# Ledger of designs, part 6: VH-VL binders against Beta-1,4-galactosyltransferase galt-1 (galt-1)

Target 1, 206 residues: Beta-1,4-galactosyltransferase galt-1 (galt-1), of Caenorhabditis elegans (o16374r189to394)
Amino acid sequence: KMSICVPALFGNGYDAKRIVEFIELNTLQGIEKIYIYTNQKELDGSMKKTLKYYSDNHKITLIDYTLPFREDGVWYHGQLATVTDCLLRNTGITKYTFFNDFDEFFVPVIKSRTLFETISGLFEDPTIGSQRTALKYINAKIKSAPYSLKNIVSEKRIETRFTKCVVRPEMVFEQGIHHTSRVIQDNYKTVSHGGSLLRVYHYKDK

## First folded at step 18 (VH-VL; from c77 with heavy chain D54E)

Design c80
Fold by ESMFold2, look of step 18:
Structure c80 (fold): chain C 206 residues (1-206), chain A 120 residues (1-120), chain B 107 residues (1-107)
Amino acid sequence: as target 1 above (206 residues)
Amino acid sequence: QVQLVESGGGVVQPGRSLRLSCAASGFTFSSYFMNWVRQAPGKGLEWVAIIWYEGDEEYYADSVEGRFTISRDNSKNTLYLQMNGLRAEDTAVYYCARELYESDLEFDYWGQGTLVTVSS
Amino acid sequence: EIVLTQSPDFQSVTPKEKVTITCRASQRISSYLHWYQQKPDQSPKLLIKRASESFSGVPSRFSGSGSGTDFTLTINSLEAEDAAAYYCHQFYNYPYTFGPGTKVDIK
């Protein structure tokens, strides 16, 4: 019913504990498949073991991918290739697909409602192909607490220029990192959600 | 027993400022989103603003955005509305209402309201 | 902004008769709509949450239905104390909005 696309996992700046929390928390929310794109040669041994464990247990699908060039201006375009591949893998298979980094979580605002219930409500209009919502940054203070949605600290502001998408993959022609660029028919829509029902939390680690 | 008590209303001239307070008791204030809703005399309800339980997020109706500021002090169990640049159309009874994010975001309890009159 | 409209603006109804109030949204909002009652000189009170679920302590004569763009509040067998204004309220997106209200009086 729901899947996540993680379009690029670099083997630096992240630890295996963050991956465990990401997979376990999203599974608890009802995510049935997580697609992770990474260059497996760049992963450290702990990360490789963790990803292999979840791949062997059918919790994730690992896709080995090497970016064509590694200069500051080109890494973003390599991520667009993995986004497009993941979109196509989910078209005709998954009802709702989320595009986010592994330090980002889509969370219902209404605590008593599941993620699926929330997304189904936001997509009740059958012409909606994608929903964007703003990130809420979680500052460095959170890294001393368990990596858990229960221990979320607030940011002083919401960042609207950095958004993440959940889509109906069959209705999207061209997907970007932070937006849906094109839908497949004129009567389908991309919309923004202002945060009353769904939020994305981004855990900033420095 | 849940109680919400608004105060700070009064008569002011256009262009002036007022600060409303809403004192909360009988519940865990920091567990609720809080809202201001107003009602002009003889008119319907108009949502004004919301603030989330940590005080870190706030949203406003278009008619007040840039002029009003919602805030809260969880240590004092108090909600505030700072109203700047008041206009005649801001004349209304102002209610505070708690919003239950643990359920369906319903306004399950409202205060008695405080009257703000903006006149020359 | 999501605009809510209500009809009728006003109803005068004989006691024990059925009252029907409609609310229409300018876009689809699923079931993200609440109904409030406001008696004369009182604060609003919650009646129906999420289009159709009665709030605690609300008499069973009140019911709600609908989803998408069209919603209905029904009062079966109107009582004298039900004379009030009734407002729909959407919480699908910010800014929140209310309908303009429907006043119900006793004949």
Scores: ipSAE 0.612, ipTM 0.836, lowest interface PAE 1.9, mean pLDDT 84
Fold by OpenDDE, look of step 19:
Structure c80 (fold): chain C 206 residues (1-206), chain A 120 residues (1-120), chain B 107 residues (1-107)
Amino acid sequence: as target 1 above (206 residues)
Amino acid sequence: QVQLVESGGGVVQPGRSLRLSCAASGFTFSSYFMNWVRQAPGKGLEWVAIIWYEGDEEYYADSVEGRFTISRDNSKNTLYLQMNGLRAEDTAVYYCARELYESDLEFDYWGQGTLVTVSS
Amino acid sequence: EIVLTQSPDFQSVTPKEKVTITCRASQRISSYLHWYQQKPDQSPKLLIKRASESFSGVPSRFSGSGSGTDFTLTINSLEAEDAAAYYCHQFYNYPYTFGPGTKVDIK
């Protein structure tokens, strides 16, 4: 019922341990499908092997994309392309689809509630197609896995600009990186969540 | 038993500052969210601010944003509210309340409150 | 912000009668709403959590119902000690907000 789209792993400097943590923790949170978009030719050895392992045992869906150029602007456009592809892949298949990177985690605030319960509550309104979720930056000073458990000190302010979205894919026509650009029907809504029940933790390396 | 005791209230002129304290006992203070809620005389309840865990997350009502600062010292089991630029409309009984993040974010314990009066 | 309204603002009730208080949210908030009781010259106390779950120590005559935008607090048989103000509270999103309150007096 829940899936994650990890768009445009092009040139991202993630290590294999981070990938493992991402996949395992999200699986524990009830995520059933994880779509990862990358250029296989650009992956380092350890990350490539890790992704292949999880792909081979059907824990993730690895989608190989190739961009004609490696420019900053092209990277952005490539990310949008993969976001769109993933949105369409989940349409009619998954109830809720998350769009986030390997260093980002959607986490419920209430400890006694599951991710699915939390998301279901946020989408209780049948007209809500997207939740633009506030982000909390955590400086990952400890460089050993698991990063999310060892790094717990966040910045004081919550990020409401560079947010991440969870959506009902069938209700979204166009999905951006940080927001939903367009819903399919006029009565559908894109809303923002300020972090009282759900947030995104972003573990920065810098 | 769980106990919350507010202090620091009093009469202050507009534009001045005041610092409230809430002394907590009977529970592991650092394991809970803490809130300030205020009530103007004869009026309803108004949420003021929340602080998480070790104090790395704070949220405020728009009415106090930029003027009030919530903080905590877990080594002293004390919650604070620094109030700057006080206005007449800030006159209220200020309650500290414990919030259960492991349950449903309910305020299960409240202090008796401390009165802040802002008047010229 | 999410605005909560309550009805009625005030009611005077004879003991043993049924009391119904309504809280309405400006948007759907699922069940992320609590009810608090505040007796005169006392601090608020948690009464009902998450729309319908009674807090420990709360008499069985108190009950909560509702989801989405409309919520109800019911006192099945009013006791003299139930004279108080009652507030709904949402924690669906920041900023947290309270309803304006309903004052219940005893005739």
Scores: ipSAE 0.879, ipTM 0.939, lowest interface PAE 0.5, mean pLDDT 92

## First folded at step 19 (VH-VL; from c80 with heavy chain S103T)

Design c90
Fold by OpenDDE, look of step 20:
Structure c90 (fold): chain C 206 residues (1-206), chain A 120 residues (1-120), chain B 107 residues (1-107)
Amino acid sequence: as target 1 above (206 residues)
Amino acid sequence: QVQLVESGGGVVQPGRSLRLSCAASGFTFSSYFMNWVRQAPGKGLEWVAIIWYEGDEEYYADSVEGRFTISRDNSKNTLYLQMNGLRAEDTAVYYCARELYETDLEFDYWGQGTLVTVSS
Amino acid sequence: EIVLTQSPDFQSVTPKEKVTITCRASQRISSYLHWYQQKPDQSPKLLIKRASESFSGVPSRFSGSGSGTDFTLTINSLEAEDAAAYYCHQFYNYPYTFGPGTKVDIK
């Protein structure tokens, strides 16, 4: 019912611990499929081993992606390519697809509601193809401890520019990293959610 | 028992400032979202502002954005509303209300309200 | 913002009669709507949460229904103590908004 697309990793320097946290927490939230795009040649040994473990047990789908040139601006285009690929892979397969990075988590505000229930409510309107979701930067209170909502300090303001999207894949023609660029039919809508029911938490290392 | 008691209301001239307080008791104050809702005389309810439990998130109605500031002191179990640049249309009874983020974001407890009158 | 409208604005009802109040949202909001009751010279009280769930202590004669854009509050058999203003409230998105209210009076 729900899947996550993690855009291509190009030297992001994530730790294996972060990968484990990402996969486990999202699994607990009801995510069934996680598509991860990465260049295997650029990953360290611990990360490769971790990703392989989860790939072997069918918790994630690991897709190898290589760009011909590694320039500072190329990662953006690479991400768009992987986002498009992932969108197409999920078309007709999953009901809702999330587009976010390893350090980002879609989290419901209401504790008694599941992620799926929350998303279903936000997509009650059948013409809504995309929910551009506001993002909250958070820091760990205890840096050595696992990231959790109980161990975080949030910044004062929610971010409405660098948002992340949850979409109905069959309704989207072109997906960006922060917004839906184009829907497949003119009557379909891309809307924004200000964070009252759903938000994206973005962990900061600093 | 849960209690919310507003204070700080009064008569002020346009352009002046006023600070409202809401004293909470009977529950763990820091575990709840808190809201201000106002009601002009003979009119309906208008949501004013919300502050999350840690005080790190605030949201406002467009009518008060940039003029009002919601804040809280969890050590004192007190909610505040700093109102600057007051206008005649800000005249209302101001209620503080507790919001349950664990269930359905309902306002389950309300104070008795404090009257703010803005007049020349 | 999400605009809520209510109908009627006012109604005078004989005791034991059925009362129906409607609330309409400017957009679909699923079931993210509450109903509040405000009696004269009192603060508002939660009546119905999430369109159809009765709050604790609310008499069984009160019920809520609806989803999307159209919502209804029903008082099956009106009692004298039910004279009050009733407000719908959406929490689908910020800013939170209320309906304009419906005043119910007793004949």
Scores: ipSAE 0.856, ipTM 0.931, lowest interface PAE 0.6, mean pLDDT 91
Fold by ESMFold2, look of step 20:
Structure c90 (fold): chain C 206 residues (1-206), chain A 120 residues (1-120), chain B 107 residues (1-107)
Amino acid sequence: as target 1 above (206 residues)
Amino acid sequence: QVQLVESGGGVVQPGRSLRLSCAASGFTFSSYFMNWVRQAPGKGLEWVAIIWYEGDEEYYADSVEGRFTISRDNSKNTLYLQMNGLRAEDTAVYYCARELYETDLEFDYWGQGTLVTVSS
Amino acid sequence: EIVLTQSPDFQSVTPKEKVTITCRASQRISSYLHWYQQKPDQSPKLLIKRASESFSGVPSRFSGSGSGTDFTLTINSLEAEDAAAYYCHQFYNYPYTFGPGTKVDIK
């Protein structure tokens, strides 16, 4: 019913503990498949073992995505390629696909409602192809539980320029990092959600 | 046992400022989203603003954005509404209401309201 | 902004008769709608949450239904104490909005 696309695993802030947390928490939220694109050369041994463990246990699909020779700016363009590949893998298979990084979580605002219930409500209009949701930055030093907003120290603003999407893959032609660029037919639409029911939290480590 | 008491209403001239307060008791104030809702005399309800439980997220109706600021002091169990650039159309009874995010985001308790009149 | 409309604006009803109030949203909002009652000179009170769930202490004669764009509040046998204004409220998206209200009086 739901999947996650992680377009690229880059950077030095992602250790094995964070990957375990990401996979386990999203599985608890009802995510059935997580697609992870990684540059194998940037992974340490602990990271490789962890990803292999989850791949062998059928919790993730790990895709080796090695950038052969690009300079600065390749990360951005390479990420668009992995986004497109992941969109195509889910088209006709998955009902709702989320595009986010390992340190980002889609979370229902209503504590008693599941992620699937929340997403189903936001997509009740059958012409909606994607929902954009703004990020809220959270200081990772004092987080204790992803589902409890009272236990999390957050920054005082919502970032609207950096949004994340959940989509119906079969209705999207071109997906970007922060928005849906094109839907497949004129009668399908992209909408923005203001954060009353669904929030995306970005956990920063520095 | 739950109590919400608004205060700070009064008569002010257009363009002036006023600060409303809502004193909370009988519950854990810091566990709730808080809202301001207003009602012009003889008119219906109009949502004004929301603030999340730690005061870190705020949203406003278009009619007040840029002029009103919602805030809270969880150590004093008090919600505030700073109203700047007041206009005649801001004349209303202002209610504070608590919002329960654990169930369905319902406004399950409302204060008695405080009247703000903006006239020359 | 999600606009809510209500019908009728005003309704004068004989006691013990059925009252029907409708609320229509300008876009689909699933079931993310509450109903509030406001008696004369009182603050609003919650009646129905999430389109159809009665709030605690609300008499069984009150019920709600609907999903998507069309919602209905029903009072199955009107009592004198039910003379009030009734408001729908959507919580699907910010900014939150209320319907314009329906006043119900006793004939």
Scores: ipSAE 0.622, ipTM 0.841, lowest interface PAE 1.7, mean pLDDT 84

## First folded at step 20 (VH-VL; from c90 with heavy chain I50V)

Design c91
Fold by OpenDDE, look of step 20:
Structure c91 (fold): chain C 206 residues (1-206), chain A 120 residues (1-120), chain B 107 residues (1-107)
Amino acid sequence: as target 1 above (206 residues)
Amino acid sequence: QVQLVESGGGVVQPGRSLRLSCAASGFTFSSYFMNWVRQAPGKGLEWVAVIWYEGDEEYYADSVEGRFTISRDNSKNTLYLQMNGLRAEDTAVYYCARELYETDLEFDYWGQGTLVTVSS
Amino acid sequence: EIVLTQSPDFQSVTPKEKVTITCRASQRISSYLHWYQQKPDQSPKLLIKRASESFSGVPSRFSGSGSGTDFTLTINSLEAEDAAAYYCHQFYNYPYTFGPGTKVDIK
C-alpha cells in the first residue's frame, strides 16, 4: 500500500543507528517497502552492514548506483535520477509513494489515525496525484538519544518551500525532490498540505 | 471539570492594541492545542488562530496574520491573544476553545467569550 | 482557503418535524468536517464530529452524513430546545474555516 523512496546517498554522514530508526519507525507506521539508493563504494562499513541486514530480511530494497562524475552539484542530479527510477518502480505496484530522506519522517498530526488513514483522507479526491507536504525542522532534546516525538524541540515556523511529496505513482510523469513537476494527465492535481493533518519532520543534527 | 474563562475585552479605538487572556482549569493545559475563534455581532463564527501544546507552532487566519499573536504560558495555564493594529472589523466576541489533537481536532470545550469593540 | 457554504440560511420549523441542513465545501475534504450548535447567548458546542459521529451527550435525534463536498446535518424530530444556529467546520487544512451558519427557529 505504501512505499518510501530514499533518494541517492552521496557520502553523507548518516550513522547506522539513524538508518535503523528510519526503517523501524516507518515500518511501525505501516510502510511496506523502502527503496534506498546508494553508491556502495561511498558507504562506511557499519552502514553497509546495517543496510545489508535489512535488505536480506526484505525490509528494504537496496539499489546500487554509480554516477559518471563526482562533483559538488552531482548529488542533485543523482537524486533526480533515483527519484525517477523509484517512481517507475512503484508505478502500478504501490498505492502511495513517499519521497524523503533518512532524516525526514512523514507523520500524521491526529494520533488516533494511522498514516495510511491520513493519506487516504488526503487523497480522497481521485484527481489528486500529489500532496506537497510542509516540513517542520526538529532538534533533539537529548542529542545522544534516539529521535522521537517526545525527544524533540521544533522550530517556530513550518517550512513550505523545502517540502516533500507523497504521490500516486501512476499519476505522476515527473517527480522532483520537493515538488511534483508533471502529472501524467492534465486533469490530475498537485496540491499542497499546510500541515494540519500531515507533516514532514526533518531532524537536524546541529 | 474543564473550564475556560476569557478576559481582557473592552472598547478600543482603531489602531490600538489589546491583549486577551484565557484562563484554563480542570485539565492538563500543556497537552492540548488551543484556539481563538471570534464572532462579530449577529454574524457567524470565524477561526482566528491556533497554538500547539508546546507553543512552538502557530497558525493564523489571513484576516489577522501579521497583526495578532497567539501565545501561551503553560505554567499559568493561560492562553493569550495579542491584538495590534485593531480595526473596526475586528469587533467581535472572542472565544478560546480547546482542540483535541488525539482524536479528530474537534473543539470540545469553549469559553463564554469576551467582547472586543473597536470604534472611533 | 476552503470555503464552506450552508443551506438554508434560516428556517422556521414546527416541533416534531424533520430538519435538514446542508454544508458544501469548495473542494473535497473527505470527512474532515464537524458540526457545532450555538444557542442564543451561549457559546458554541460540538454536535457532530468527522461528518457522522455524534459527540458525547448529543441526543440521538441529531445525525450527520456526507463525505467529499456535500454534508448534511439532520434533526429527526425537532424539539423546542433545538432552536439554535448550526455551523459546519472544516479542519482539512489551515486556515480552519466555518460555514456561514443556519439558524433554526421554532414555529
Scores: ipSAE 0.853, ipTM 0.929, lowest interface PAE 0.6, mean pLDDT 91
Fold by OpenDDE, look of step 21:
Structure c91 (fold): chain C 206 residues (1-206), chain A 120 residues (1-120), chain B 107 residues (1-107)
Amino acid sequence: as target 1 above (206 residues)
Amino acid sequence: QVQLVESGGGVVQPGRSLRLSCAASGFTFSSYFMNWVRQAPGKGLEWVAVIWYEGDEEYYADSVEGRFTISRDNSKNTLYLQMNGLRAEDTAVYYCARELYETDLEFDYWGQGTLVTVSS
Amino acid sequence: EIVLTQSPDFQSVTPKEKVTITCRASQRISSYLHWYQQKPDQSPKLLIKRASESFSGVPSRFSGSGSGTDFTLTINSLEAEDAAAYYCHQFYNYPYTFGPGTKVDIK
């Protein structure tokens, strides 16, 4: 009922450990499908092997893509293309689709509530097609330790500009990187969530 | 027994600053979100601010954003509210309240409050 | 912000009568709403959580219902000790907000 779209993985910005953490954590959170868009030729050996492992075990769906040009902003265009493709792939298939990167995590705030329960509550209004979710940048306290909420330091303020979305795919006509651009029907709503129940952690350990 | 005791209230002139404290006892302070809620005389409750766990996440009501700062010292089991640029409309009893993030974010314990009066 | 309204603002009730307080949210908030009781010269106390779950120690005469935008707090048989202000509170989104309160007096 829940899927994740990881649009346009570029370059070697992530290591195998991060990929494993992403897949495993989201699986534990109840995500059933993870769509990962990659250019296989641009992936390093460790990432490629890791992704292949999970793909072979049907834990993720790898979608290979190539861009016909390399210009400034190609990453943006690539993401839009993959986001659109993923949106369409999930239309009529999944109830909720998340759009986020490998270093971003949708996390419920209430400990006793699952991700699905949290999302279901946020989408209790049948006219809501998208939840633009506030984001918080985080760094690892201990870089050598696995990703966890206990092992992070976050910025004090929540980011409401560079948000990530969870959507009902069938209700969205056009999906952006940080927001839903258009809904299919005029009465459908794109709303923002300020982080009391759900947030996105953007994990940066640079 | 869980106890929350507010202090630091008083009479101040507009534009001045005041720092409130809330001393917590009877529970693992660092394991809870802590909130400030205020109540103007004869009026209803108004949420002011929340601070999470380690104190690196804070959220504020628009009415106090930029003027108030919530903080905590887990080693001292103390919650703080630094109030700058005080206005007449900030006059209220200020409560500290414990929030349960493990269940439903309910405020299960409240202090007795401390009165802040802002007047010229 | 999510605006909560309450009705009535004030109610004077005879003991043993049924009291009904309503809270309305400006948008759908599922069941992410709590009820608090504040007796005169006291701090607020949690009464009902998540719209319908009674908090520990709360008498059975108190109950909550509702979801979405409309919520109700019911006191099945009012006791003298129930004279208080009652507030609904949403935690669906920041900023947290409270209803304006309903004051219940005993005749």
Scores: ipSAE 0.884, ipTM 0.950, lowest interface PAE 0.5, mean pLDDT 91
Fold by ESMFold2, fold request of step 23:
Structure c91 (fold): chain C 206 residues (1-206), chain A 120 residues (1-120), chain B 107 residues (1-107)
Amino acid sequence: as target 1 above (206 residues)
Amino acid sequence: QVQLVESGGGVVQPGRSLRLSCAASGFTFSSYFMNWVRQAPGKGLEWVAVIWYEGDEEYYADSVEGRFTISRDNSKNTLYLQMNGLRAEDTAVYYCARELYETDLEFDYWGQGTLVTVSS
Amino acid sequence: EIVLTQSPDFQSVTPKEKVTITCRASQRISSYLHWYQQKPDQSPKLLIKRASESFSGVPSRFSGSGSGTDFTLTINSLEAEDAAAYYCHQFYNYPYTFGPGTKVDIK
C-alpha cells in the first residue's frame, strides 16, 4: 500500500550500486512500487542495464521522460511535471506515496515498527492529506549491508528548508518537490511532522 | 540493575548558569535516547529536552530553547544539561529519563531528581 | 504544540472503588500516549504505554483505553498504595508534552 515516486534520476552522483541499494532497501521497508523518471538516452550503460533488470523483474516502473529546455530554470518545472504524473498514477491505487530522490530514505524512529505502521499512525487523522518532515543530512557512506538502515552514520545537522512529503494521493490536488501545494477539499490538510516518529535521511557526497 | 543518578543541582541567582549531570549504569547507555523532565514545586511534569543515542539530534521545549543545551558523553555514560540565563521559573526538580526507541519511545526508567532553585 | 488536559484535577476515593481519569489532546494523536504514576516524594513510574498496554509489573487493576483525542486510565479497585498523581504524556510529535496531572487520594 506504499509507493515511491522518484521524479528525476540524477545522471551524475550515482553509480549502479547506489540504485541497487535504493531499490533493495526500500523493498525491505515494504515499498511495493517504485516509479522512476529518467531520460534513458542520457544514462550510462551500467545504469541502463541495472534499471532494465529491475523493470523487467517488475520491481520498478521506469518512465522515459524527455525534459523540454528553457532559459528560465527548466529543471524545477520539469520535475513538477513528473511529480504530477506520478501523483496521478497512484491516485485511487496506492494508500501512501512518498516523493523523494535516490539519495533519500524515509525511516521510522521506533526500531520495532515498520514504515507502514509508522505512516499509518501519522495519518490516523482521516483529514490529513500529507505529512512533511525535514531532511537530516548524512555526510558519510553507508557502513552496513544494504538491507539495514539502522547502521547509517549521521552528522549533527538538520536541514529545515528542504522537506520531503508522504501523501494520500487521492487527497492531493497539486504536489511539489518539497511540499503539498493544494489538497482537493477544504477540510483536508497538510501538516508538518517534527521528527519524533519519522525521519528522512539525505546522503551527501560533498 | 538500571541506575540513573542526577547531580549538580543547587541554589543559584537569576541570570547565572548551572550544569546538571546524570550518571548512568546497568545498561548500554549509547543505545538509548535520553531526556530531561522537570517539576516545579507543587506543579506537574514538564518535558525539557531530548538527545538521541548518537548525540546528533536534540529537541527542546519552547520554554528553554536558546538557553538550555542537552548533551551526552557516551564514553562516560553521562547525560548533561547546561542551563544558561536561569530564571525563577526554572526552579524545579530535574529528572533524567531514558527513552526506549526499540518499542514505543516510553520513559521506562527515571532518576531520583536533583533540585534547582533560582532565587536571590 | 499538542496540549493535553486531564479530568478531574483531584479526586478522593474510598478504597476498593473505581477510579476513572481522562486525558484529552488538542489534536488527534492516534494511540501515541503514555500514562505515568508519581507517588508522593517519588519519581514518576511508567504505568501504561501506547494508550492501552500495561508496563511490566503493573497491577492488573490498572488499564488504559482510547485513541485519537480522548484517553482514559482506569483503576478498577483502588488500593492504598495507588494514592498518587497520574500524568498522560504524548509522544506523537515534538515538543513532547504532559497533561497537568490528576491527584488521587484515599478517603
Scores: ipSAE 0.650, ipTM 0.848, lowest interface PAE 1.7, mean pLDDT 84
Fold by OpenDDE, fold request of step 23:
Structure c91 (fold): chain C 206 residues (1-206), chain A 120 residues (1-120), chain B 107 residues (1-107)
Amino acid sequence: as target 1 above (206 residues)
Amino acid sequence: QVQLVESGGGVVQPGRSLRLSCAASGFTFSSYFMNWVRQAPGKGLEWVAVIWYEGDEEYYADSVEGRFTISRDNSKNTLYLQMNGLRAEDTAVYYCARELYETDLEFDYWGQGTLVTVSS
Amino acid sequence: EIVLTQSPDFQSVTPKEKVTITCRASQRISSYLHWYQQKPDQSPKLLIKRASESFSGVPSRFSGSGSGTDFTLTINSLEAEDAAAYYCHQFYNYPYTFGPGTKVDIK
């Protein structure tokens, strides 16, 4: 059982097509629930309609989150709050929880293996609570959906700092944006995966 | 009919550079990860580097990071290993190996190897 | 990096005997391990993939088992042609690493 936490949809430059692609592709990969945090008042009509559709059919859980501070603090304050909330919502419910944005995809490197098989293998060690996964930036030059299938140009460097995590939520005490800050028990481990089996593709729009 | 043929090996002095080549045939070269693996005389296998697909992603062993560069020319079906700042410990037979990302990342084909000797 | 160890380093066996080679990983790597055979003066050849799956053309006398940290390569009845070095290889994470190898000789 796998879920995704999208901790920030606050004034992001995403469109409805991006959301559809994200939800549909991840559903195909076996994701069962996607938690999306956003301020409904800041979304356009198309976005609202799209999110409502998926929420109504129980494919996503939409959390309307209102921030008590200005927008420039969303990533530094609001996102941390939503990450924590989502972590707790999945604790005891979901086996593996991914923390990534709409333009980021966790993808197995081995084509014959499913995402769940890959994740299960990476978490074969019962003491591993988090896999900090390296990113590969893809230049989103093609501005038509599906973005992730059409854009193939990548940057040469692999990002090992601005990573994304997949976790066992019950094993994590504090989850950051790019890393797991704290595990709940001393014998639990946060490890980094260099990308041989799993990676995050980040499709950056320019 | 898959073939991998390494070349470019030889005797060089420490600090010098050498470029190895691996000519591939019998398969769609651009569809596979390609690796270099070396073996010092009388020793075991040591992974050196891997390059993905179009050459947009590379990984190296710590022992060669910053000195060696793996590259590929898919139009020529050729894999390269540029070795700079060679050291005595780099003395080895260097193999190129094809890696299968569709199955289990196994090295299913290896070249015959080319010997690199670094000595004063 | 993930360190692989092998045991024994060397083994001299009589034909038709059973050979067991072990590989141990410094951390759990599920089944992300391959076995390679290298005969004298030859390049390595893939023998077992994903811990237990025989590669095409590999004789049935070869088998692999194990998961996590402990892996085993077994030759149930050694043939003279099996004299070689055997290496385990992990692909759980970069950098890829090999075991130190086990040399099998024929008595």
Scores: ipSAE 0.912, ipTM 0.956, lowest interface PAE 0.5, mean pLDDT 93

